VHH binders against E3 ubiquitin-protein ligase RKP (RKP). Designs and how they scored, part 16

Target 1, 188 residues: E3 ubiquitin-protein ligase RKP (RKP), of Arabidopsis thaliana (Mouse-ear cress) (q9siz8r82to269)
Amino acid sequence: KLHGDLDVSVSQREGISVVHHGVGPPIVGLEEFSICGDIRIVKPPLVLESLALFSSARANACIWKGKWMYEVALETSGIQQLGWATLACPFTDQKGVGDADDSYAFDGRRVSKWNKEAEPYGQSWVAGDVIGCCIDLNCDEIYFYRNGVSLGAAFTGIRKLGPGFGYYPAISLSQGERCELNFGAYPF
Short names: E, the ipSAE of ESMFold2; O, the ipSAE of OpenDDE; V2, 0.75 times the mean of E and O plus 0.25 times the DockQ between their complexes.

## First folded at step 6 (VHH; framework vhh_ozoralizumab_d1)

Design a6 (from w3b with I58T L99D Y101W; at its last look DockQ between E and O 0.01; V2 from the best seeds 0.00; counts 0 for: DP in h3, pae E 19.7 > 2, grease 24.5 > 24.2, placed apart)
Fold by ESMFold2, look of step 6:
Structure a6 (fold): chain B 188 residues (1-188), chain A 121 residues (1-121)
Amino acid sequence: as target 1 above (188 residues)
Amino acid sequence: EVQLVESGGGLVQPGGSLRLSCAASGFTFSSYDMYWVRQAPGKGLEWVSYISTSGSYTKYPDSVKGRFTISRDNAKNTLYLQMNSLRPEDTAVYYCARDPWDSSGWYFDYRGQGTLVTVSS
């Protein structure tokens, strides 16, 4: 529909804002304009593959209060950086989620957590694993689960931000990596 | 050991065409995604094409989309770049590169001397 105007609106509940397009209820998914590299939905609704060397994207949901989680079902087990980023976090062909001060990631191939620098954290992942990515702004923490088992707090003392300036689910995928995102049902 | 040897560059007028080749050896070529990258005089490296291991996916920056076509022949361990409608700003040394195996901070793995493409009237 290249001849129509975009229909953009924001739906807000306490602690979360969702940007959505068109008619109908707010749907949490990838923010198309955030994609750096080449990420494609290869199976609806949200099975993704990176076709470029290194690709990054964020969701259309902003978290600024409360405790929230999304899940990633791994179809491949290579290098992926799964976590949270602000709007200000630049994605480039060389930097993704966790490669700047304002983003945080877990990478189960390298068994590391990333916030500008890497530190050991978590467990190795394998294809078929489900990774829970949790942000808890009541305690100012980010932590991850593997197959429902907590890996412990990855980051503490994370900066609180206000509405519209909070943290977005965000992922980076090395080439050929596939995963399925599950944001759950959050109707407004 | 690992070698990437580029060829097919030369002097061409604006609007002309060239076909670059990259002969690969010393590794399992069909297991690597491949890139063409270029370096214009006095500039850093920039990516100009990407192709997946099977050749099923390709990608190009806007500056070359529609003019350049990357392809590969896995049986011959050879990567190609067809360049059409060449412009003076395409003048550069062109390299083929393979992906690094694992990285969250990237570099292109190029090892050849490159092949010079000069687009000038």
Scores: ipSAE 0.000, ipTM 0.103, lowest interface PAE 19.7, mean pLDDT 81
Fold by OpenDDE, look of step 6:
Structure a6 (fold): chain B 188 residues (1-188), chain A 121 residues (1-121)
Amino acid sequence: as target 1 above (188 residues)
Amino acid sequence: EVQLVESGGGLVQPGGSLRLSCAASGFTFSSYDMYWVRQAPGKGLEWVSYISTSGSYTKYPDSVKGRFTISRDNAKNTLYLQMNSLRPEDTAVYYCARDPWDSSGWYFDYRGQGTLVTVSS
């Protein structure tokens, strides 16, 4: 089970891989090199604001087996796409999480889920909402939560990928959007 | 079958104490984070305590912090909630709930039938 900061022992858990570029125990955070656009870290380590029209980023950890969830606390309630993406999902000035195969997102502003195309899903969100992004590779499903309330299965039958080809927490933020990512902190 | 059975609820005066228990079965208890949540009349669910698999980490909302203590005995498949300095606003049905995820959140998939805690003079 993942709790708090991911130490070496946790990072070695089967089904989860942490990309570590430095020394010492790896910590799950934003992968800087994955950033497309312009993201300002308003408050370290994981309060983010998009300065570009559209910014996308992945965490430095992926899951290819088991279950994982992370939380996004919304400081603003505009267009954000929150969910999971593989490395194969391209980030561009126009494309983010949910805009490719094996990429899945929830957008509570537009009350939609995204997997290449948009479909109605979930509820509208407001500032202050905490969005849970959940992936269950035992069942091959993705779920989203709003303030602890399940919005139902967003995606089913997601592909199982092999080691090293997992799903990364991923976000896309429109300009001015702010959120706090929580990959391992305790409930708040 | 996953089962969670809460017990220990009852009527208590303000300032009093209660200890709730939750008996877990049908799954590997020690492999799951656990929560206590409550639902007051006319209100939604509120988490009141979190504990990690090993019990090494706990978390409380400000509403109960310093008054409630969550603990677990993995050998007995039992979750506990010690509630001290109880207040009328603590009146609710209390549930133990299982976290299905490797998670930082307070989400759960299973909860028991609950035990009623009434705090009244």
Scores: ipSAE 0.008, ipTM 0.265, lowest interface PAE 9.4, mean pLDDT 88
ESMFold2 (binder alone), look of step 6: mean pLDDT 81; pTM 0.817

## First folded at step 7 (VHH)

Design b1 (framework vhh_ozoralizumab_d1; at its last look DockQ between E and O 0.01; V2 from the best seeds 0.00; counts 0 for: pae E 15.3 > 2, placed apart)
Fold by OpenDDE, look of step 7:
Structure b1 (fold): chain B 188 residues (1-188), chain A 120 residues (1-120)
Amino acid sequence: as target 1 above (188 residues)
Amino acid sequence: EVQLVESGGGLVQPGGSLRLSCAASGFTFSSYDMYWVRQAPGKGLEWVSYISTSGSYTKYPDSVKGRFTISRDNAKNTLYLQMNSLRPEDTAVYYCARDLYDSSGWFDYRGQGTLVTVSS
């Protein structure tokens, strides 16, 4: 019904589209133009530090079908919001992933999940923790892992979206927060 | 109350140009990505442009890429669509939209639209 392709992208698999800006196979990484705030790439390609009070970014992969996961290795354990956001989720100096209707995040510092508002969820995290961010569009659920252990369903009944309008891996980092993104784990 | 009011539509010949405007109110315009969508007669909704909050990032489908340009003035709470090299297949009602969601649960905030007719 709708044209869902927002960019010249290659769908490597059913349910995912990766924005391709160059030659060769598309690689999942940060979408540079999505960055709000100031994010320093400490170690290329995906070790990040926020230099601004609040920085947000999306990956260049759009998910609208299937089950997908990415991991975030925490170098610091302050306020970070990790999860999934659509393009409709505004990134500002005050708003990040989890601050819109179809945006969902986990914050282990505050032991909360975010979807416009905060609710208790999960466990506190510490530096060195690996946070799994999973979206299951077969079941319309989002849930998170801490060091491979499920924290349970964080969000249920998430909206199904069309190709190109789906969910993007997204992070919001407070000033000084550091993490490494790992997009190596695709469908499982 | 979220309000979007489109203007600038009209009749134009093939190869012609139009500039659409959208006046936004009832929300913090600068905090939201914005879209233009269109609906041709007998067809479904189609997005035709995307612009980030700051205006630094834009996207277009192949159908309009190179011909359409989306822009915004956050100080004026206004969204624009410059349409060049118009074709008959561009004939549609054009809407300014704040939020887009797919058909399984299509939802958006958009205005009443403005009609663009491309005809000889």
Scores: ipSAE 0.006, ipTM 0.249, lowest interface PAE 11.5, mean pLDDT 88
Fold by ESMFold2, look of step 7:
Structure b1 (fold): chain B 188 residues (1-188), chain A 120 residues (1-120)
Amino acid sequence: as target 1 above (188 residues)
Amino acid sequence: EVQLVESGGGLVQPGGSLRLSCAASGFTFSSYDMYWVRQAPGKGLEWVSYISTSGSYTKYPDSVKGRFTISRDNAKNTLYLQMNSLRPEDTAVYYCARDLYDSSGWFDYRGQGTLVTVSS
């Protein structure tokens, strides 16, 4: 359940030179009906806090071709899973992004990447860090950045999907975690 | 078989204190981050404290920060929660839980829990 107003005043980035394919509104925000758990908008537009044991949400836009990056500014440094998911990924009170096939996450508290199972990846994070969450469907890769520095490819050989059934930005936050989302330009 | 056995709950008045214990067996206790979680009547589970494997890092939600202290004794395979300045909203069944690093869930709790009731 969502506590507070969802503000989607973020602007699409200009000057993208690579053709990207996706579907979504002109200004990307959270898909309210995807929310599992309890999310509060602490500060407009998209500073979020999880009030439940864990909460999950996805954006209202996806891609199935091309490249897209969104950013997460961490206000807290605990357990969060940041990444990409399809509509087939269930969100429940115990499952979030990274807990299914075609669902991929980075967690800098546990220094792990998640696709059904955890593997070591990346660096530990601290409050104030900006995490870049990137998908490159030209190379079938997902990778992450910390404060502008690449952490390397997290997932390779990810499954290509078709029009209208692509990968969405998605996040899961443990209780009390806060972050700010910036979806930037999307590539369709 | 993994076992987690909670104890130390009871009835206390607001402002009182309790110390909960969790006896762990059937796994290498020192290899797991641990949580205390609670379930109030009619509500879902929520975490109330977290501790790293060595005990060097702890974390609390704002609702209990400054009142609750988690600790562990790896030699005794025991997790503790010191709860001070208890409030009626702390009334719940309290469980200890392992932090599972796989995708099946973020908490692995198994015991019956221990009931804490804060009322006069």
Scores: ipSAE 0.000, ipTM 0.205, lowest interface PAE 15.3, mean pLDDT 81
ESMFold2 (binder alone), look of step 7: mean pLDDT 83; pTM 0.833

Design b2 (from w3b with I58T L99E; framework vhh_ozoralizumab_d1; at its last look DockQ between E and O 0.01; V2 from the best seeds 0.00; counts 0 for: pae E 16.6 > 2, placed apart)
Fold by OpenDDE, look of step 7:
Structure b2 (fold): chain B 188 residues (1-188), chain A 121 residues (1-121)
Amino acid sequence: as target 1 above (188 residues)
Amino acid sequence: EVQLVESGGGLVQPGGSLRLSCAASGFTFSSYDMYWVRQAPGKGLEWVSYISTSGSYTKYPDSVKGRFTISRDNAKNTLYLQMNSLRPEDTAVYYCAREPYDSSGWYFDYRGQGTLVTVSS
């Protein structure tokens, strides 16, 4: 078999850090302290609903190297901003993922990508769609997928940031919006 | 079945050049980032070049930067490594390696059997 080597020990530690609270292996999830607004966990651990007009949150995983993807299954198809944000991206009642220099989001309701300003991008989404949010720090690009189909490079030339200063999976949800996050099984 | 088959290795004098090829089959070649990696006797695996799916982006470690050039022909399902100004320390088995879609590091789910490059006077 022409299988390559999987260096789990090296790869697990390089390019990602997970904030672990408690004992056991670190699990990628929502960072509670990052939440701005009001997010209800409809179904643990990662089915979310925004109860506030605008809610934002980051995962507890920081990415600064490699290729990473998480998926968002849309239960509703309203205004959501899905993507990646650094800690420097402020979350407020009006600002979420995509509203800062190193923050990037896709909004399929408005068929736009966000990086401080909106630009046309992608396709409209409907309830039931699975949105892939991909960051490729090898190429310094961000991609989005709809149901496994690439929507093309959304952002290019994103900054590389050092360990601990990288990009976090991040979402912003309008009131009533529901989605399920899937960060996959990453060996940590 | 996924296959990667390297070729083009051989004996070369210091300062010489070689061009390696990797024939890919059994998967959508254009959908994957590709690497050349090498393993010298008694040493660990190290990457020597990276190329994005489209070929528009490449990376090299300092050890080979300016000397090695990675390229790909997606229509031919072939990966290339042009190696110039070869040095004895470049002696290794060279592998073509595929990176999975999601990887936090240097993960390769498939690599070929390799081709031996020997740089010696």
Scores: ipSAE 0.017, ipTM 0.294, lowest interface PAE 6.9, mean pLDDT 88
Fold by ESMFold2, look of step 7:
Structure b2 (fold): chain B 188 residues (1-188), chain A 121 residues (1-121)
Amino acid sequence: as target 1 above (188 residues)
Amino acid sequence: EVQLVESGGGLVQPGGSLRLSCAASGFTFSSYDMYWVRQAPGKGLEWVSYISTSGSYTKYPDSVKGRFTISRDNAKNTLYLQMNSLRPEDTAVYYCAREPYDSSGWYFDYRGQGTLVTVSS
């Protein structure tokens, strides 16, 4: 089944583009130039750790059409904000995914969804959980899964965007938090 | 009015130990997850320990794991940090903080003066 990380076929479908900074085939991964704070790959392929108090990054995949999902395998269970952001979303040492209008996050430590403000949503998480982060631009919704079970729609009526101005997978981690990103996309 | 008052800092040699305390008042202490954070000279805030509301779950970054132990006494509204095998890089002002509640953005909610820990030969 297609949860695939690094599957080039994802970049060949309408509604997604992958930003590439080299000569090889486009690979969905972390956009190093997007990092605010200090995020390191501490174990291949994409086990990340935040070395700063609060760090944020986005992937190099831009989504503006269709239904897409990526997964986050939690190695730690503290404060992380997982979701989707546009290029306009400011990342600072205090603001990350979900802290501005044009980004959306789930945080299972505080059991909340974030779009500028926090609201109760979802379930608490533990180390070892797999969080599915889904955007459905056919229905203009963002929703999350915990270990394959839907947590329900987190956000509805999200703004449609165009090529190059879409939504990116994006994460924020507090100091010492670790997770593994698995970039895959489901077709419609 | 919410108050957090840190104490127990001081000068200690490398390899030494200190125990920090944080007295909480003005809120239901047992309802909040708590943190210790520190600010070294010229650096931003760094989280160094976490404890759940009941005290049953704790977490540490790798830099202090095995050396620092957070604990809480909910009956006395007090948070503690036992620091062992101290190193010069642990020199910082230490603050206790509670998790953010009902506000936008992510931040540690600290309000005390902090307590200075200096680790020097």
Scores: ipSAE 0.000, ipTM 0.293, lowest interface PAE 11.3, mean pLDDT 82
ESMFold2 (binder alone), look of step 7: mean pLDDT 81; pTM 0.819
ESMFold2, look of step 8: ipSAE 0.000; ipTM 0.195
ESMFold2 (binder alone), look of step 8: mean pLDDT 81; pTM 0.810
OpenDDE, look of step 8: ipSAE 0.013; ipTM 0.284

Design b3 (from w3b with I58T L99Y Y107E; framework vhh_ozoralizumab_d1; at its last look DockQ between E and O 0.01; V2 from the best seeds 0.00; counts 0 for: pae E 20.6 > 2, placed apart)
Fold by OpenDDE, look of step 7:
Structure b3 (fold): chain B 188 residues (1-188), chain A 121 residues (1-121)
Amino acid sequence: as target 1 above (188 residues)
Amino acid sequence: EVQLVESGGGLVQPGGSLRLSCAASGFTFSSYDMYWVRQAPGKGLEWVSYISTSGSYTKYPDSVKGRFTISRDNAKNTLYLQMNSLRPEDTAVYYCARYPYDSSGWEFDYRGQGTLVTVSS
């Protein structure tokens, strides 16, 4: 059991598992127990604001196969790191998505991609932009979109991982940053 | 050697104003995002202003928005913080802090010694 505090009932599809709490159909959302920092739900369920200096969170969906995407609508355009992280990626007051071996993020404020280290990638983003975060485990690639336009492959040769050890949608938000998560486009 | 030296702090009455300065040396100032951060007695560190390398982008938390203005003069290697309408809760040691582009998360690689701002009647 990877998540000791999670419900034993897991909704599993080919390539994805969604952990939900309680009864009813599984809904992809934030995994509350993954939150490091202070995230305020400005508007339920998925409009978020970081109140702490640096807040990170994962969704309750684990991806290990197939092609998947979620979108982030930016209400602010400061430092955010958006992408994918495994459970092995530590969330601290200083570390978030993109700060571990199997963690990958795009930061349009700094026009960079993150995998432990920063590299130039993509375009600068502005408030109102919709950022698509895509993982293709058929091709072992991660790439991002800005307003529906591909920014190209950000990461290639990402590791294939087994069920429960896969990649989670993950965000890291600097203080005051606001965004809305949309998981409705799952899967491709 | 990288140095950040804050100045301009002092005692001010509520509603008053102060202008802080930070003199940067030992690095290419224009290549780094800069922050003002503060630490009040018994509280943790919080950022109160952000400015991009060129100065074209600034950001403030709600706590100081509309009251504080960050600016920079890259030619003079100087960071500024104009603080208006000061409140007692603004009492803190204020630091200028460098945020490198190659750092993920919330890590300042250099911070000054700070300047004390006391807002009291």
Scores: ipSAE 0.025, ipTM 0.387, lowest interface PAE 5.6, mean pLDDT 89
Fold by ESMFold2, look of step 7:
Structure b3 (fold): chain B 188 residues (1-188), chain A 121 residues (1-121)
Amino acid sequence: as target 1 above (188 residues)
Amino acid sequence: EVQLVESGGGLVQPGGSLRLSCAASGFTFSSYDMYWVRQAPGKGLEWVSYISTSGSYTKYPDSVKGRFTISRDNAKNTLYLQMNSLRPEDTAVYYCARYPYDSSGWEFDYRGQGTLVTVSS
C-alpha cells in the first residue's frame, strides 16, 4: 500500500515481505537482480554454485520483525559468507555479505563472523554440514547453528529496519563453492 | 524529542525543478534509514524515495525513478530530495520520515507539517 514497485508485486505479512514477479502465491527464492559475480542453480530448486572468483546474492524475502531462520546445506567447505544483508549492502568482486554496515555473516572456513571486519566465532565446517542462519528482531540478535547446535549469538544490538528496508537472507561464495538454500523456520 | 522539518516546496510549472530539505533533530540521524513520502489531496501516503544510513543505497518507485534524487548529509542532520521534470501528478504534500522499529507494518514516522509542492501551468 505504502511501499511498492510498478514492475513487481510485494506480498506482506507480519515481519516479512516477499517480492515476486509473477501471478500466484509468493515463493521465497534467490533474487536474480541481486547477483554479483556468477551464481548458477546447478540443481533445482536452490543448489547454487559460484562460477566467478567471488559471487554474492540475496533472497527475495525482507525481514523487519520477528524471529526467522533459513538453512544452508554445504556441498563444499571452502570460503562462504552466510547471513543477512540489507539492500544497502554493496556486492562487488571484493565485498559480500558481512562486508558493510547492517550486513552480517558467518564463515566456517575461516571460523569467523563478519560485520565490516572479521572476529573469531563458531566452529569450522565440513561438506554435508547444515548451517542455520537466524535473525531475532525481538531481541536484535543474529545467531548461527551448525547441524542444529547453537554457535552462540554472533551479533547483538543489530539495527531494526522497516518493511522493504530490512534484512534479506544473503550469501557469498568463493569460486567453485556449492550450497543448497532452504527457507524455513526452526523453533528455539 | 524527535523533530523533522520540511522546506523547499512551492508552485512550479510542469517540467520544472524543486529541491526539498528536511532538518532532523532529537535523534541520531545517521543511524536511521530515511524516506520521502507524499500525500496527494484525498489520497493515502505513498513513498517516493529511500536512502540507507550511509547514503550508499537509494531506491525509487518507477513513477519517479530518473526524475527524483534523494541524498543526505549526516554531518548536518539534513535529508534532501531533488525533484526534476515535475509533472502535475507530483502535486502533493511531501514529508520526510524515518521508519519506526517499534511500529506495526507500513506506518512511517512523519512528524513535520510537510511541504506543499504544486505542479500546474
Scores: ipSAE 0.000, ipTM 0.099, lowest interface PAE 20.6, mean pLDDT 81
ESMFold2 (binder alone), look of step 7: mean pLDDT 82; pTM 0.819

Design b4 (from w3b with I58T L99W Y107D; framework vhh_ozoralizumab_d1; at its last look DockQ between E and O 0.01; V2 from the best seeds 0.00; counts 0 for: pae E 17.0 > 2, placed apart)
Fold by OpenDDE, look of step 7:
Structure b4 (fold): chain B 188 residues (1-188), chain A 121 residues (1-121)
Amino acid sequence: as target 1 above (188 residues)
Amino acid sequence: EVQLVESGGGLVQPGGSLRLSCAASGFTFSSYDMYWVRQAPGKGLEWVSYISTSGSYTKYPDSVKGRFTISRDNAKNTLYLQMNSLRPEDTAVYYCARWPYDSSGWDFDYRGQGTLVTVSS
């Protein structure tokens, strides 16, 4: 189970920490305070729509070791940037995941990968596609999948970071874009 | 020099129609995604239509979906916005805007001077 690495039970594993708010076991979800823009939860907990021109958010899971993956089911197929970002990656009305040194994203609408700048990568996506976002800190690589098929290594030689400084699942959505995040809550 | 010049705005009654045009120059028009955006009095900027480089993909917010149609003629370096069933809330300055391929964020690197659309009885 690829998503199992980000579930509640795995959150106690070495290499991952989940920011827990409140009582009970920590659950991987959106970190509300990370949201820049306006994200509507269309269907709780993780069907999202951006109402602002550009919205960005991180999950509450920090990865600094091991291999981890989450999935994004696209309800719309416009401009979305999906991937991984550290806390050092600023979220603004103009900047999101992929716009900093340790921030990496895939955009299937523009068939590009983003790390400060755009480069050709992957395939075009359509509504209904499930995009896998994988980070392998054993190999220091990031991979993306479309419907379970690897699109190849998107980024290599990513920095290893320490606890609390690691990579978070992160998305940036243009206005009107909708997606569902899966951090292991759904079987696959 | 990159230029975007909007035209076609004016005064129209509710339920009326307008067709906006945007003449692009100074860059390879066909290589860029294009937007129509608008700014109503006292409101922020919002996009009202998107079209891909080839024109094969378009997108609209719910506010204008079914009423507005974006199109482009890459041979003429021109972007269009057909606006039907206009409402008073559509009153705004309308801009054509270019989406750069090297930007991972939301940033129109060029936008025209705009054309005013006023919907009023």
Scores: ipSAE 0.016, ipTM 0.292, lowest interface PAE 7.0, mean pLDDT 88
Fold by ESMFold2, look of step 7:
Structure b4 (fold): chain B 188 residues (1-188), chain A 121 residues (1-121)
Amino acid sequence: as target 1 above (188 residues)
Amino acid sequence: EVQLVESGGGLVQPGGSLRLSCAASGFTFSSYDMYWVRQAPGKGLEWVSYISTSGSYTKYPDSVKGRFTISRDNAKNTLYLQMNSLRPEDTAVYYCARWPYDSSGWDFDYRGQGTLVTVSS
């Protein structure tokens, strides 16, 4: 039900909810309210740079079933944590994507996957790489891709949640890191 | 008109069990994921179980996992919740809910009067 005191609306399609405002088509982008640290849009719509030592944000799209992917084009190749987080996962100056339960990330600078702890995973990244961040809630798995090539399942047995309380595309960037988010890979 | 009619609630001692039922009508029940949600006095709405359209996939929050079991019978348009090892914290009005995919993320637009479950010693 549309809440009358919110200056936003929600568009839902099977397995995804998008929070937006205005009367135009729903557009997946950053949820400005979610930003921790200092993120600047360097080039519209979604070329981002972290100005603080540690910045985090999530998209305005919530995934609770189906298979979905977004892409991150790296302009720099330092420490970034790219992946998926629920609303229950706090972003603080100490915690970002991959630093809590139900928060999962790939970091190609440290060649690790993160869910509270780091484990070796994937390949090192370089500027110009495109990182695919995939969640498959038919199988409860999270995968990452580098330039279209699978890095293998990163996480299995992830908790599947209900509509509005699911997983969001989410990123954390160290100071000076820059990337472009591309949400055009959603299936429907 | 979409209808969801809950039944099976009542007064039970801690450690007891109840089985809730929800009769659905006015929509194609087998095409919708279904939920049980609850609202304790003075508290917000809390989901307590989820079941996919076919019934092949279920989810529970940690607060009820291992104690509650959701199931559905698509031929009878009926949703069930088996509640075991009940605790005073489970006292609430329980609703079956359809997630309408076109509402804001936390709202449930189609639920009945609910059925009261009271767990008290």
Scores: ipSAE 0.000, ipTM 0.121, lowest interface PAE 17.0, mean pLDDT 79
ESMFold2 (binder alone), look of step 7: mean pLDDT 80; pTM 0.804

